VH-VL binders against Protein phosphatase PHLPP-like protein (phlp-2). Designs and how they scored, part 2

Target 1, 227 residues: Protein phosphatase PHLPP-like protein (phlp-2), of Caenorhabditis elegans (q09564r761to987)
Amino acid sequence: QIGVSGSRGMKNKQCIRQVRVENTFGFIDGGSNSYMSSSICRFMTSYLKENVSMDIRSILLRCHCELGEEGERLGASVMIIRVHEKRLEIASTGTMSAAIARNQKLKMIINGRYEIDDDEYSRIREAHGFVDEENRINGVIGSSRQIGHFSTFPVVLPTHSYRNIQLNEQIEGLIVGNNMIWNMLSIDDLNSTFHNNRSPIVVAKKIQDQLQSYDYGGNSNILVLRR

## First folded at step 1 (VH-VL)

Design i5 (framework fv_ivicentamab_arm2)
Fold by ESMFold2-Fast, scan of step 1:
Structure i5 (fold): chain C 227 residues (1-227), chain A 121 residues (1-121), chain B 110 residues (1-110)
Amino acid sequence: as target 1 above (227 residues)
Amino acid sequence: EVQLVESGGGLVQPGGSLRLSCAASGFTFSSYSMNWVRQAPGKGLEWVSIIYSGGSTDYASWAKGRFTISRDNSKNTLYLQMNSLRAEDTAVYYCARDSGYEWLYPYFDYWGQGTLVTVSS
Amino acid sequence: AYDMTQSPSTLSASVGDRVTITCQASQSISSWLAWYQQKPGKAPKLLIHDASSLESGVPSRFKGSGSGTEFTLTISSLQPDDFATYYCQQYNSYSSYPYTFGGGTKVEIK
């Protein structure tokens, strides 16, 4: 069972989109631009329908390659999840994160690029980019690892994180969300919400309600999977 | 019963290469993620690399491009190929097992005795 | 990577003393913290996992506590075998590095 909850936040347009084709789920965060998230959503949906056996990492890279001219200046964070009977696959680039629930506990398994460490900072500077006070790349880009932004290569790279997780009886599910969730709520708070509620849609909605109580004002996008 | 035995350390010149091995016994090696952790003389512990049971790898950022972790499940052996070695790479290198029973919440439940790598002219 | 800060870096103690070592994470790691003991010339040995769960064969005088960003290891009645360096280690995988160690605390004889 899967529950999803999302919010526009304070923005005039929603920049986060979701895709579902069979057992494959996509999350697309266009940052400040709803055009890019919509474009990738349409491509990913069409591509998945025609290429159901394609490795999800390859699908993520195809999204990068198919951005066309818009990809020169625009980009997005993308996470793709494929649910199998005995395993979960996750491939991600950009700022979205995922945590797995097991034995009454939550652990991060995909970490978005929330912060630029010393090594990443040096790489960006060596590639003639810069990181501002808000951890934005070249003053505007939300992550150093995401699809698009061809004109900045090799400052912004379309590299991915990948996990292939075996589903045993102790694995209760997962939470996926954009960085608003992970910045405002502790993993212990998320764990309590997940395990105190059996319905994945109720979990997702309660997480969204908690974020609203903090007056954060950003877009939120939450997927909860419960077994 | 569980044993991890490192080998392959020694003295090497700056810019040189070295391959470390870790022989595992007493458990089903192929079911566990394996790590390399190093410790410079008189300093603290520093994680180097992991190879997951499925074959995927992750590296400390300073190790990317120079170090390659690999495994041979038929030989129950973990490897670390180290290239372009620097004086700063001088350390005892430990083989460490992720807790297999709790693989989603990994900590290092077993460690080898380590092998010393000295990078000096 | 998470900064894991241990304090003190060194402490002197006598047999029978209660010693407390602190470990601070730069960001919340929930309870995903282990403690290791390392004696000179030897590999580290796991003492505690999940912040407070004592490993099999480890004496009950060792106790871990804390959650979030502040953690402590307490040795309630120090024995001669306890003079060693102790390390905390996070395994939350929140940063780009899945594991980060504290700088270590050397417990030495007074």
Scores: ipSAE 0.000, ipTM 0.435, lowest interface PAE 15.4, mean pLDDT 80

Design i6 (framework fv_ivicentamab_arm2)
Fold by ESMFold2-Fast, scan of step 1:
Parts: sequence; C-alpha cells; structure tokens
Structure i6 (fold): chain C 227 residues (1-227), chain A 117 residues (1-117), chain B 110 residues (1-110)
Amino acid sequence: as target 1 above (227 residues)
Amino acid sequence: EVQLVESGGGLVQPGGSLRLSCAASGFTFSDYYMNWVRQAPGKGLEWVSIIYSGGSTDYASWAKGRFTISRDNSKNTLYLQMNSLRAEDTAVYYCARGWYEDYFDYWGQGTLVTVSS
Amino acid sequence: AYDMTQSPSTLSASVGDRVTITCQASQSISSYLAWYQQKPGKAPKLLIHKASTLESGVPSRFKGSGSGTEFTLTISSLQPDDFATYYCQQYDSYSDYLYTFGGGTKVEIK
C-alpha cells in the first residue's frame, strides 16, 4: 500500500548500510568506519530474524549493548522505520532526520541531532565533555545522543527519539536522510521535489542529483515513502 | 537586529479590499518562512497564512479565496492582499517570522484593519 | 481539528507568587508547542519552544513542561513585568490545522 525507495551516495558507501526485513527498514551511518555499519547491520538482521515484530526501540538498545569492545571508541547513527497499514513507527539516534509530507507541506518530525540547548550543554559540561562551535562533542562526535562511544559515557547517551504516527488521508509520505541533505537543500526544495514527482524512486534520485549538483561528494542515505 | 514593520492598515468598508505590507530587516529574508497572524480587539491570536522560502503558500480555511500572501525577496517585503472584507476581519494583523519548525521567533508591532461602515 | 484549551482564562496574582498556566491539546502534538507573552498594546514575544526550551534572554523563572496533550507554563516568582496575557501554540506536523493558538490566560494584579 505504501511505495518505498531509497538512494545512497557511492563514495564510502560501506560506511552506510540499509537493512530491510519485511515491513521494517533500518538505516545505519557508521561515520568514517565501515566496521560499525557492518556490525550493526548484522545485529539488526539477526534480531529481526529471531522476531520480525521485535519493538524497534528494543532493537536500538540491543545494538548498543552488543557492540562490545569496539563500542568503547566508535559509534553510529541509526534510524529504524516500521510501516504498518495505518501507522508509521520511527526510532532514531544520531544525525539522521525525517520529514513528513502532509497537506502539500513537509515538516521535520525527527531532527537528527539532539538539540544542544542550555540544559544539554550544562549536562555535557558536568559530565566533563565539551561542545565546539560546530556542535561536535569532544571535537569529534556528531551527536550527544547515539549508540556506542562507551568511553565517553555519560557525555554521549544511547537515547533515541520515537514517533508513532497515524496514517490518515492527509499524510502523503515521508523523507528520511542524513543531516547533510537538510543542511544543503531547503525544506521548500524538498517539498517541491516530493510533490512534483509521484514515484518515490524518482524523488529519491532527484534529491541525490541535487546534492551532486552542489559538488557534494560525501555519503547520503535517502529514503522516500509514498502512499 | 531583526525587525519587522507592518503598514497598510486602516478603515475599509465591508466588501472592500486592502493590501498589507511587512518590511523586514536584519536577516536574510529569502531564507525564512513568513506568516500573518491576526488578533481581533480583545480576542486571541489567530493564524492567517504562511509563505515558504520557495514561494509556496498555505492558508487558514476561512482565508482561502479571499486573502493572498506574497513576498518580494528583492525588497525584503511580505504582503497580504485582503479582498471581500467582512466586519469579522477587523483585527490587528501581525507579520511573524517562522523557522522550519514553524514557531514564530520574531513579530512585528502590527497594523490595525477596521472593517466598518 | 487540533483545539488548544488554556486554563484559567484569567488569573489574579501578587508579585512573588508562583503562577501555573495549563494548555491542553485535543490530540497529541508530541512536544511541538510554543508559549508567547503579550503585554497590552504590544506584539507577542516568544518565551518557549518545543514545550520546554527557553528562548535566549527569557528569565529562568519561566519553565515549560509537558508532552502529548497536556502542557504547563510556570512562573516561579512573579515579577511586575510578568503581568501579561500568555498564549500556547501548537505546530505539530500531524495537525489538520497548521497552527492553533490557545485562548490565552491573562495574569492580572491581585
């Protein structure tokens, strides 16, 4: 009932992985290392093979717990989407964002970076971490909320955002992607691309083409869902 | 310093038309969503319309067909064209800046529109 | 329709009092709620967005809390400058109406 398509940049593609098991979709960004994306992909696939209906928030927590020694210094951004007939579940940690299409408009429903407001800044400082002018944690980590980074606990926390959205007649679809998509392309441009093209694969490809037109050679992971 | 200054309000007869302007300064106008919000005397706030950075628009259901929001990025100016005005449209009209999450971080001081005989 | 109901409509208080204003959404809006302050003859001013994030320059005596359908604005020690009308506003992407304001709560001198 829902058309789904995705597109990824080719450069460093192994650092970004996608999991697809029945109605559950996982997106993993391991940063500069392919180890994290490969390991989490294996963990997610294993969990979903054991129980295809496993709570997606539980999957995120299990991935964090299973990282082992490598999780001491490495981490990853993970977004899990489960599509139901009349609802959509999204669980996310790290730097991936999601926008919902409703009434000819796109609105962000998951901002991929946990907001570093005064309270979050104070929490990080009290935990003996720091935030630089690019909002990186300890100069290197892209989000204060993501899996892994055990050695920086409790500066970086494995907490997640969760949305459970009822699919009514007004909801047209969803765009999911890495933060770079939202930083390089305006919501209005994404909205125009989404509504001017019925096919989710065409939307995803056009977004990728727009990124490349700005000489963006980095990794992107784009998912488009359409009703 | 972000500033929004409305103008164009006044007394108009029922069935008449009026065009409001909002002059913006202190920020890159073309990057922001712009809104009109009104407030009838002694009443609460009521959202009227939005124009996005790309030029697309949305309206409150009661405003569709009578009100048109537009912008001129070269002049840093937001407009609201109001047609077929009714006594119920009497209000102070505010322009307000929105960011992608659509809360209104800066407001103008408002311009009064009175629809009366 | 996303109706926003504020209570009380009017509140009488003295300087130094703790003031609590509630805002109830007819449907879940997650944390996509803002609070505004409006003084007589003035434009509204943003105080809080995303239910609990205080805007720069807003005194720490203002606190927002809540999620889903029930939200609260608290002023811990009311100051003379705080006598004003307060409005909540939803901006949830799931809404049938893009933006809806509460009816307002007027905080008056006792």
Scores: ipSAE 0.006, ipTM 0.425, lowest interface PAE 14.7, mean pLDDT 81

Design i7 (framework fv_ivicentamab_arm2)
Fold by ESMFold2-Fast, scan of step 1:
Structure i7 (fold): chain C 227 residues (1-227), chain A 118 residues (1-118), chain B 110 residues (1-110)
Amino acid sequence: as target 1 above (227 residues)
Amino acid sequence: EVQLVESGGGLVQPGGSLRLSCAASGFTFSDYYMNWVRQAPGKGLEWVSIIYSGGSTDYASWAKGRFTISRDNSKNTLYLQMNSLRAEDTAVYYCARDFYGDYAFDIWGQGTLVTVSS
Amino acid sequence: AYDMTQSPSTLSASVGDRVTITCQASQSISSYLAWYQQKPGKAPKLLIHKASTLESGVPSRFKGSGSGTEFTLTISSLQPDDFATYYCQQYDSYSDYLYTFGGGTKVEIK
């Protein structure tokens, strides 16, 4: 059995949304504005109700295209996960990262924090953008790949990372979280918390508690999937 | 400038022990997974061990029980403790940087030669 | 060990030639394959990661392609600096962080 759970920080709770339709899970972080998370939640739910098997990459791009004038200056990080009996699909844009748990270890499979390699840096510079020392775009935008931010096209693109992972007996689950979780907690701390606790909600709560011990009181937006 | 510098290699008798060091500079050492990779003279590359950013470790099956990888983040240094050395452990040992397994080994040291011979 | 098979083991070529090296994985590794260049007495140098992404400073004549179980490294117009041994390496998430190198391909002067 696979269980899904999440945890949120106190700050900007309304800017975080989760969607669940059958075996598809959506995670939306609209930053400081509830318009983005609410709108994307509505769009995603509508698309999934229309076709529960709609390609998750298509859902991501359709959400970008459906944004109104607020999308000119605002953006959102979105991760969509579809769970099958023998495989896991993930489509992601923005600052969320994901690690797979297998054989008592965690390995990153999506890196929202460090998506800017040499090729991406060159692309941004060629488009007349810049990347600061904290990997922010034009000093303010958290990722070079996000939905929205129409005014910064083509510096910020709505393109996504996509993974299709075959689930074998060694795969124990998944941790998904926003950038700050991966900045403040070591992979070993996350691994220990994941494997020492059977309940995904307990894992998520303990990760939040660890963040609090480092005086982080903000948005933690954590998802834990356990088999 | 990102740099890795190995040291500690040399001639050792079969059954002996040796500790290799790898000094890292130019990056936040604690954020990276670190690896040891070896190459016997005239042969190919062979992975030895990894230490994750949080200190957990993994080993090639043949290295388990004889080799111990460790790190000291305050000194920006990676170590490989090699015990019960055999003639077939003779190789150049490289340390290599790995970012969570996503970008392969982007930075390598120059290597340090370990010769196991009587 | 997780099998990575390179062919050919040795290749003789002239400057200006198009050179192709193949790497075969015993099971699917998606695109988690890197290519390294090693010159005698030197450490390996990363050329390509994620099967086809060229590293900064690596000449555009180097190209990686493939996914799943079959991968190729192509050098479109061989230069004197390119006579070296080339290794593929898998780093797939399914391998429990196990990294396996191919046997190497030595590109020699004809």
Scores: ipSAE 0.006, ipTM 0.442, lowest interface PAE 14.6, mean pLDDT 81

Design i8 (framework fv_ivicentamab_arm2)
Fold by ESMFold2-Fast, scan of step 1:
Structure i8 (fold): chain C 227 residues (1-227), chain A 119 residues (1-119), chain B 110 residues (1-110)
Amino acid sequence: as target 1 above (227 residues)
Amino acid sequence: EVQLVESGGGLVQPGGSLRLSCAASGFTFSDYYMNWVRQAPGKGLEWVSIIYSGGSTDYASWAKGRFTISRDNSKNTLYLQMNSLRAEDTAVYYCARVDYLYGDYFDYWGQGTLVTVSS
Amino acid sequence: AYDMTQSPSTLSASVGDRVTITCQASQSISSYLAWYQQKPGKAPKLLIHKASTLESGVPSRFKGSGSGTEFTLTISSLQPDDFATYYCQQYDSYSDYLYTFGGGTKVEIK
């Protein structure tokens, strides 16, 4: 079963988008720009309908390459998930993260690029970019690895993370979300919520409620998948 | 040098329509987000609408359905079509530029054009 | 409802005074806040972005500070040219409205 919950909180501008075509899910976070996330969502929906067997990493990179003039200064975080009968694929670029539930534990399998280590900092500086105290690139961009932002190349790169996971009896499901979930809730809190509730819809709703209990007014985008 | 010049303001009756224009010069217009911001006489600043470099748009909740922002990059001109005008829409309307790459703050403003909705 | 609250709404001061204006956000906006100056009959002018970064050509007597939910604009030694209305504006990526302004603070001569 697949449960999907999005919390809008105080945010109404819809810079977070979801797409689903058959067994493939797309999640797009345009940060401060609803146009970019809407454009990618429309492209991805059309492309997936026409290319149901295409590799998801290729789809992610094609989203980057098919951006028009907007891609010069705009960008987005994108995660694509494809569910097969006996395997799960995830490809992601940007700030969204995913954790797999296996053997009564929740483990991160995709870590969004909102944390900048020393090597990444040096790369950005050598490319003539800068990182501020909020880990934003050139004072504005939310991640050094996301699609778009052609004019900042090679400061911002459209590189992705990829996982191909065999679905055995030990795998219970996954939680996907934008960075707010991972900033506000610990992996232990998320694990407790996941394993104490069977329904994926209930899990997603409880995560949303926990975030709102901290008076968080931003948008959240949550996908919970359960076997 | 960057210049933004608004025009099209004037007196209009409640329920009427007006189209505002903003002529831009001194920069590559198509690369920038363009905005309308208004200010009622003696009151504060209120954001109205944005048009992105790609042509997509967003609006203040109260402006949706009544106001339409558009741009013509070949003429370096921004527009605001205002329909179903109310007395409360009386304000100076400013054209303002955002360079999203550096932040969503308004680095250049036009001089404004006054819209008066007579009742 | 997302709020940007400025205080005071009106401030009376003399040339040479130190003037402080406060801006509060209902939720954390990190440092993504700009300050504008508006003189009567004129368009606003950008003074400061990212809470504390002074724009080119703006006198050093203007200083912005703060992060999260509380921000201040300070004019260390008020000049005749500084009598104006000042506005803060948030531009955090999680804002509901994209851009929201404070109500303004009018700095007038005592």
Scores: ipSAE 0.000, ipTM 0.416, lowest interface PAE 18.6, mean pLDDT 80

Design i9 (framework fv_ivicentamab_arm2)
Fold by ESMFold2-Fast, scan of step 1:
Structure i9 (fold): chain C 227 residues (1-227), chain A 121 residues (1-121), chain B 110 residues (1-110)
Amino acid sequence: as target 1 above (227 residues)
Amino acid sequence: EVQLVESGGGLVQPGGSLRLSCAASGFTFSDYYMNWVRQAPGKGLEWVSIIYSGGSTDYASWAKGRFTISRDNSKNTLYLQMNSLRAEDTAVYYCARGYRYSSGWYAFDIWGQGTLVTVSS
Amino acid sequence: AYDMTQSPSTLSASVGDRVTITCQASQSISSYLAWYQQKPGKAPKLLIHKASTLESGVPSRFKGSGSGTEFTLTISSLQPDDFATYYCQQYDSYSDYLYTFGGGTKVEIK
């Protein structure tokens, strides 16, 4: 069972797109440019339908190669999740985050904006980029690892994080969302919502309602996977 | 060996048209953003146009509407169609290899020898 | 990235001299600045990219420095082969000013 909720800001078109082909799920966040997310969404949907068994990391790299001229100044966050009988694969670039529910706790397993550790900071500086107080690259870009942004190479790289997680009795589920969910709601609040509701659809809906109670006017998408 | 070879320059009258070609060899042409750069006699370098690996284009503001950059990846050839030529367009025109879409290096690392375009009556 | 101002326009120097050429961008271009050398009748040759990274085969006497809006090219001990015109170029990818060259600096024999 998978519950999905999303919202659209009143002043903006929805910049986040979701793809689902069989057991593979894609999330694409084009930031301020909805054309970017739409273009990648169309490509990924078509590609997955013809290449169902393709490695999800390879799919992510193909998305980077398909950006063309728009990739000069623009980029996108992409997360691909594939659900197997006894394992879960996640490949991600950019600003989306994911938390695994295990032993009555949520633990972050993908941190979009928090990928900038001391080694990454040094790499960016060596490449003549800079990181501001909001962890933005060159004052504008939300992640040092995402597709596109060709003009900043090698400051921004189209590399991915990859996780392969064994599904067992201790794994209760997964929450995936854009950074606003993690910035506005505490992990304890998300954990309480997850464990107080059995239905993944209800969990996703309640998280969305909580965001709205803070007068959040931006785009949000939530994927909840529950055992 | 990596090479770019321009051709098609010559004498044209004001208001005339001319098409330049640039033949590429020794690298995967389709991976690269390609540029035209010109230099008037005794003057500095002036960027004219870029064509991206995906086929989209950008132009210097003075070139918009008169010049058209294009490419044929099957022939490893870059083109510049120049229309409504003026005396001020007299220059040596260079093709230059810029960005490889995965590298981010936009500096022009390979240049052709240039082809002279003279616009005069 | 609107304009690249290069100075001086010309300089006279002798073999063995230290030569410094400056390049100023009208707005910040970070380190996205290249230096080219052009000899009479020839195409430009890339010397330095990313403000300070030497191209393969370029002699170590050439050094690029700077970031933001102020950049320098230094030749620590001028050789006969170095008498040429030098150009800076920004490539910070602004749509209207995608690539802009400086006006050039001609290094002449004294």
Scores: ipSAE 0.005, ipTM 0.429, lowest interface PAE 12.9, mean pLDDT 80

Design l1 (framework fv_latikafusp)
Fold by ESMFold2-Fast, scan of step 1:
Structure l1 (fold): chain C 227 residues (1-227), chain A 118 residues (1-118), chain B 108 residues (1-108)
Amino acid sequence: as target 1 above (227 residues)
Amino acid sequence: EVQLVESGGSVVRPGGSLRLSCAASGFTFDDYGMSWVRQVPGKGLEWVSGINWNGGSTRYADAVKGRFTISRDSAKNSLYLQMNSLRAEDTALYYCARDYWGYAFDIWGQGTLVTVSS
Amino acid sequence: SYELTQPPSVSVSPGQTARITCSGDALPKKYAYWYQQKPGQAPVLVISEDSKRPSGIPERFSGSSSGTMATLTISGAQVEDEADYYCYSTDSSGNHRVFGGGTKLTVL
């Protein structure tokens, strides 16, 4: 059995949601808008129940297509994880990141689009968008790759990162979190917390406590998978 | 569906050698680590040896280091234990076990009996 | 030489709660697992990762771990639960697998 646990911060309104249907987990960050995260959560839950075997990349893109009018000006970061006996699939768009625990170390396997490289910057500019000094798109949007924001197409795209990882004896688990976690805590701190605690829920709670102790605000969400 | 079948247990004299085999079926053999666990008749379980999913890492209990060699053959979906310099205390039922996640044994065979006696 | 320590026997009447303990120095950092073994049969995993019940295992089985001690609990023990129970974990390095000495559960 795979151990799974999640924890969420309580700063302001909760704009981060989790979904679970069988072996598939969804993680949704609507930024400052709780309606968007709730809408995507409802759709994803319903869709997964009816289409339990559908490719997770397709599910992510379907979430984009089903946003309707709200998607014109609103958007969200979405990560979908599907757990198999010896295989782990992750599809992600937006600012969420994931690190795999292997052989007593953590290594990033999905990096949220917090830092814009030269190729991405050129694409945005060619599409008549702009990137400000805080890496926001058109002064407002937190990532150039996320679902929604139809009115800014093709500046913001719903394209995703995808990983298909074979699980072996060296792999102990996974930490998934929104951008605040990775900016405020070092990989060494996260590694220590993961390996000093066997319970995934305790790991998630301790990470939330560490964020709070640094006196940084904001919503945070952590999913910890343990083998 | 998922099955492990051990073979090769026999009666041998002290100082002799035996090779145990375990045939796996019903799952993707190369996705899992494998172990040998023994049980002296009427006593408790003792882990003997483990091998990771690709055969690149092997581990042994102190009691068998230097005498036993664990190996696997992906083409045959088989696990082996080569036992040399056998001692009376090696007398036991030897189980083949699937090492799920590298932490726990979720599937076990029925065991094969090894008796070391004169 | 890492060791997991269990009581050799526990006895309960049908319907009573049986508690079997397992003590080990690595348990604060490593998961405990529990196996049930009936005479002439291979062991069966009844609790995974301290507290998780595998599919097919009756709801009366539960597990917990705190500090250096893990506990298997059988709430409302039944006659068919009579068996030997073994805890299992890895040592602090994660390189060696260790079984406890086993506990014989009698339900009479």
Scores: ipSAE 0.000, ipTM 0.399, lowest interface PAE 19.0, mean pLDDT 80

Design l10 (framework fv_latikafusp)
Fold by ESMFold2-Fast, scan of step 1:
Structure l10 (fold): chain C 227 residues (1-227), chain A 120 residues (1-120), chain B 108 residues (1-108)
Amino acid sequence: as target 1 above (227 residues)
Amino acid sequence: EVQLVESGGSVVRPGGSLRLSCAASGFTFDDYGMSWVRQVPGKGLEWVSGINWNGGSTRYADAVKGRFTISRDSAKNSLYLQMNSLRAEDTALYYCARDEYLGYSYFDYWGQGTLVTVSS
Amino acid sequence: SYELTQPPSVSVSPGQTARITCSGDALPKQYAYWYQQKPGQAPVLVISEDSKRPSGIPERFSGSSSGTMATLTISGAQVEDEADYYCYSTDSSGYYRVFGGGTKLTVL
């Protein structure tokens, strides 16, 4: 069972897009630019329809390669999820996060922003980039790992995180969302909402309602999978 | 097949009250927000009121604030509009419309409308 | 009060392109939607989210939005496209749902 909820911001038309083809789900966050999310969404939808069983990591890299000249200065966060009978695959680059519900608890399995440790900081600096006080790259880019930004290569890399999760009886479900969900709601609050509501669509809508109650006017994407 | 059927429209005198109902079928009612939209015969569309998927949030046009109350009953798959202190300018065909889904606020299905006439 | 402004009428000959405009200060930040209404009938959504065409809507219908103006375009208008067309959007707060005044399209 899958539940999905989203909202649009007041500052820009929706920069976050969702794709679904068969058992594959895509989430695209173009940051401040709706053109990038729309372009990637159109490409991914078309590509998935022609290549339903293609490895999701390959699809993510293909999105990077197909950005054309817009990719020189613009970029996006992308997460692709494929649901199987006994496993769940996630490939992600950028700032979206995912938490798994297991044995009455939620645990993060994809942390959105790539960690800027000493090694990553040195890599960025050697590539002539900089990291600001809010861990933004060159003052504007949300993650050192996301698609696009060809002109900053190798400051920003299209490297992905990949998880292959075996589904067993302890796994109750998954919550996926962009930065605002994880910044505004605690994992305990999300866990309570998940376990107090059987329907994944109801969980997703309640999370959306909680974000709106905090006067959140930005774009959001929420996916809830429940077994 | 998605179907919305309005009822309750009638002739009422200024200052009177009326309750409109909308019966929904063919979809999961609790997945959608709902709205009332009115239209004076031969004139344009005017949004009146909206309610979210679980009834926890309601919105009203300025012209009806304090006089109209929107509500829903998930057990009956029904939407309601309680209209109090009716005025001549409330005379219109009242449409029930399926509204908000996944944060998108637009009307994808409409009923046939129920006519409310306020006259003295 | 926030308003969406449309021309009251547009006339084209069959096969010509009809363009109906909608202007509003919130349109840079809010999506525009377009509804077709024929006499005695409820409105029908013909364009969603500025430019998306719903299933069942003929390919001749398209939409766009730039700055404070949204446009509904009917390429090769047909007699059956005669109707009132309403743009719709939310205000800048996202609270109020607002319809334009409507445009009567005549195809003769």
Scores: ipSAE 0.000, ipTM 0.439, lowest interface PAE 15.8, mean pLDDT 81

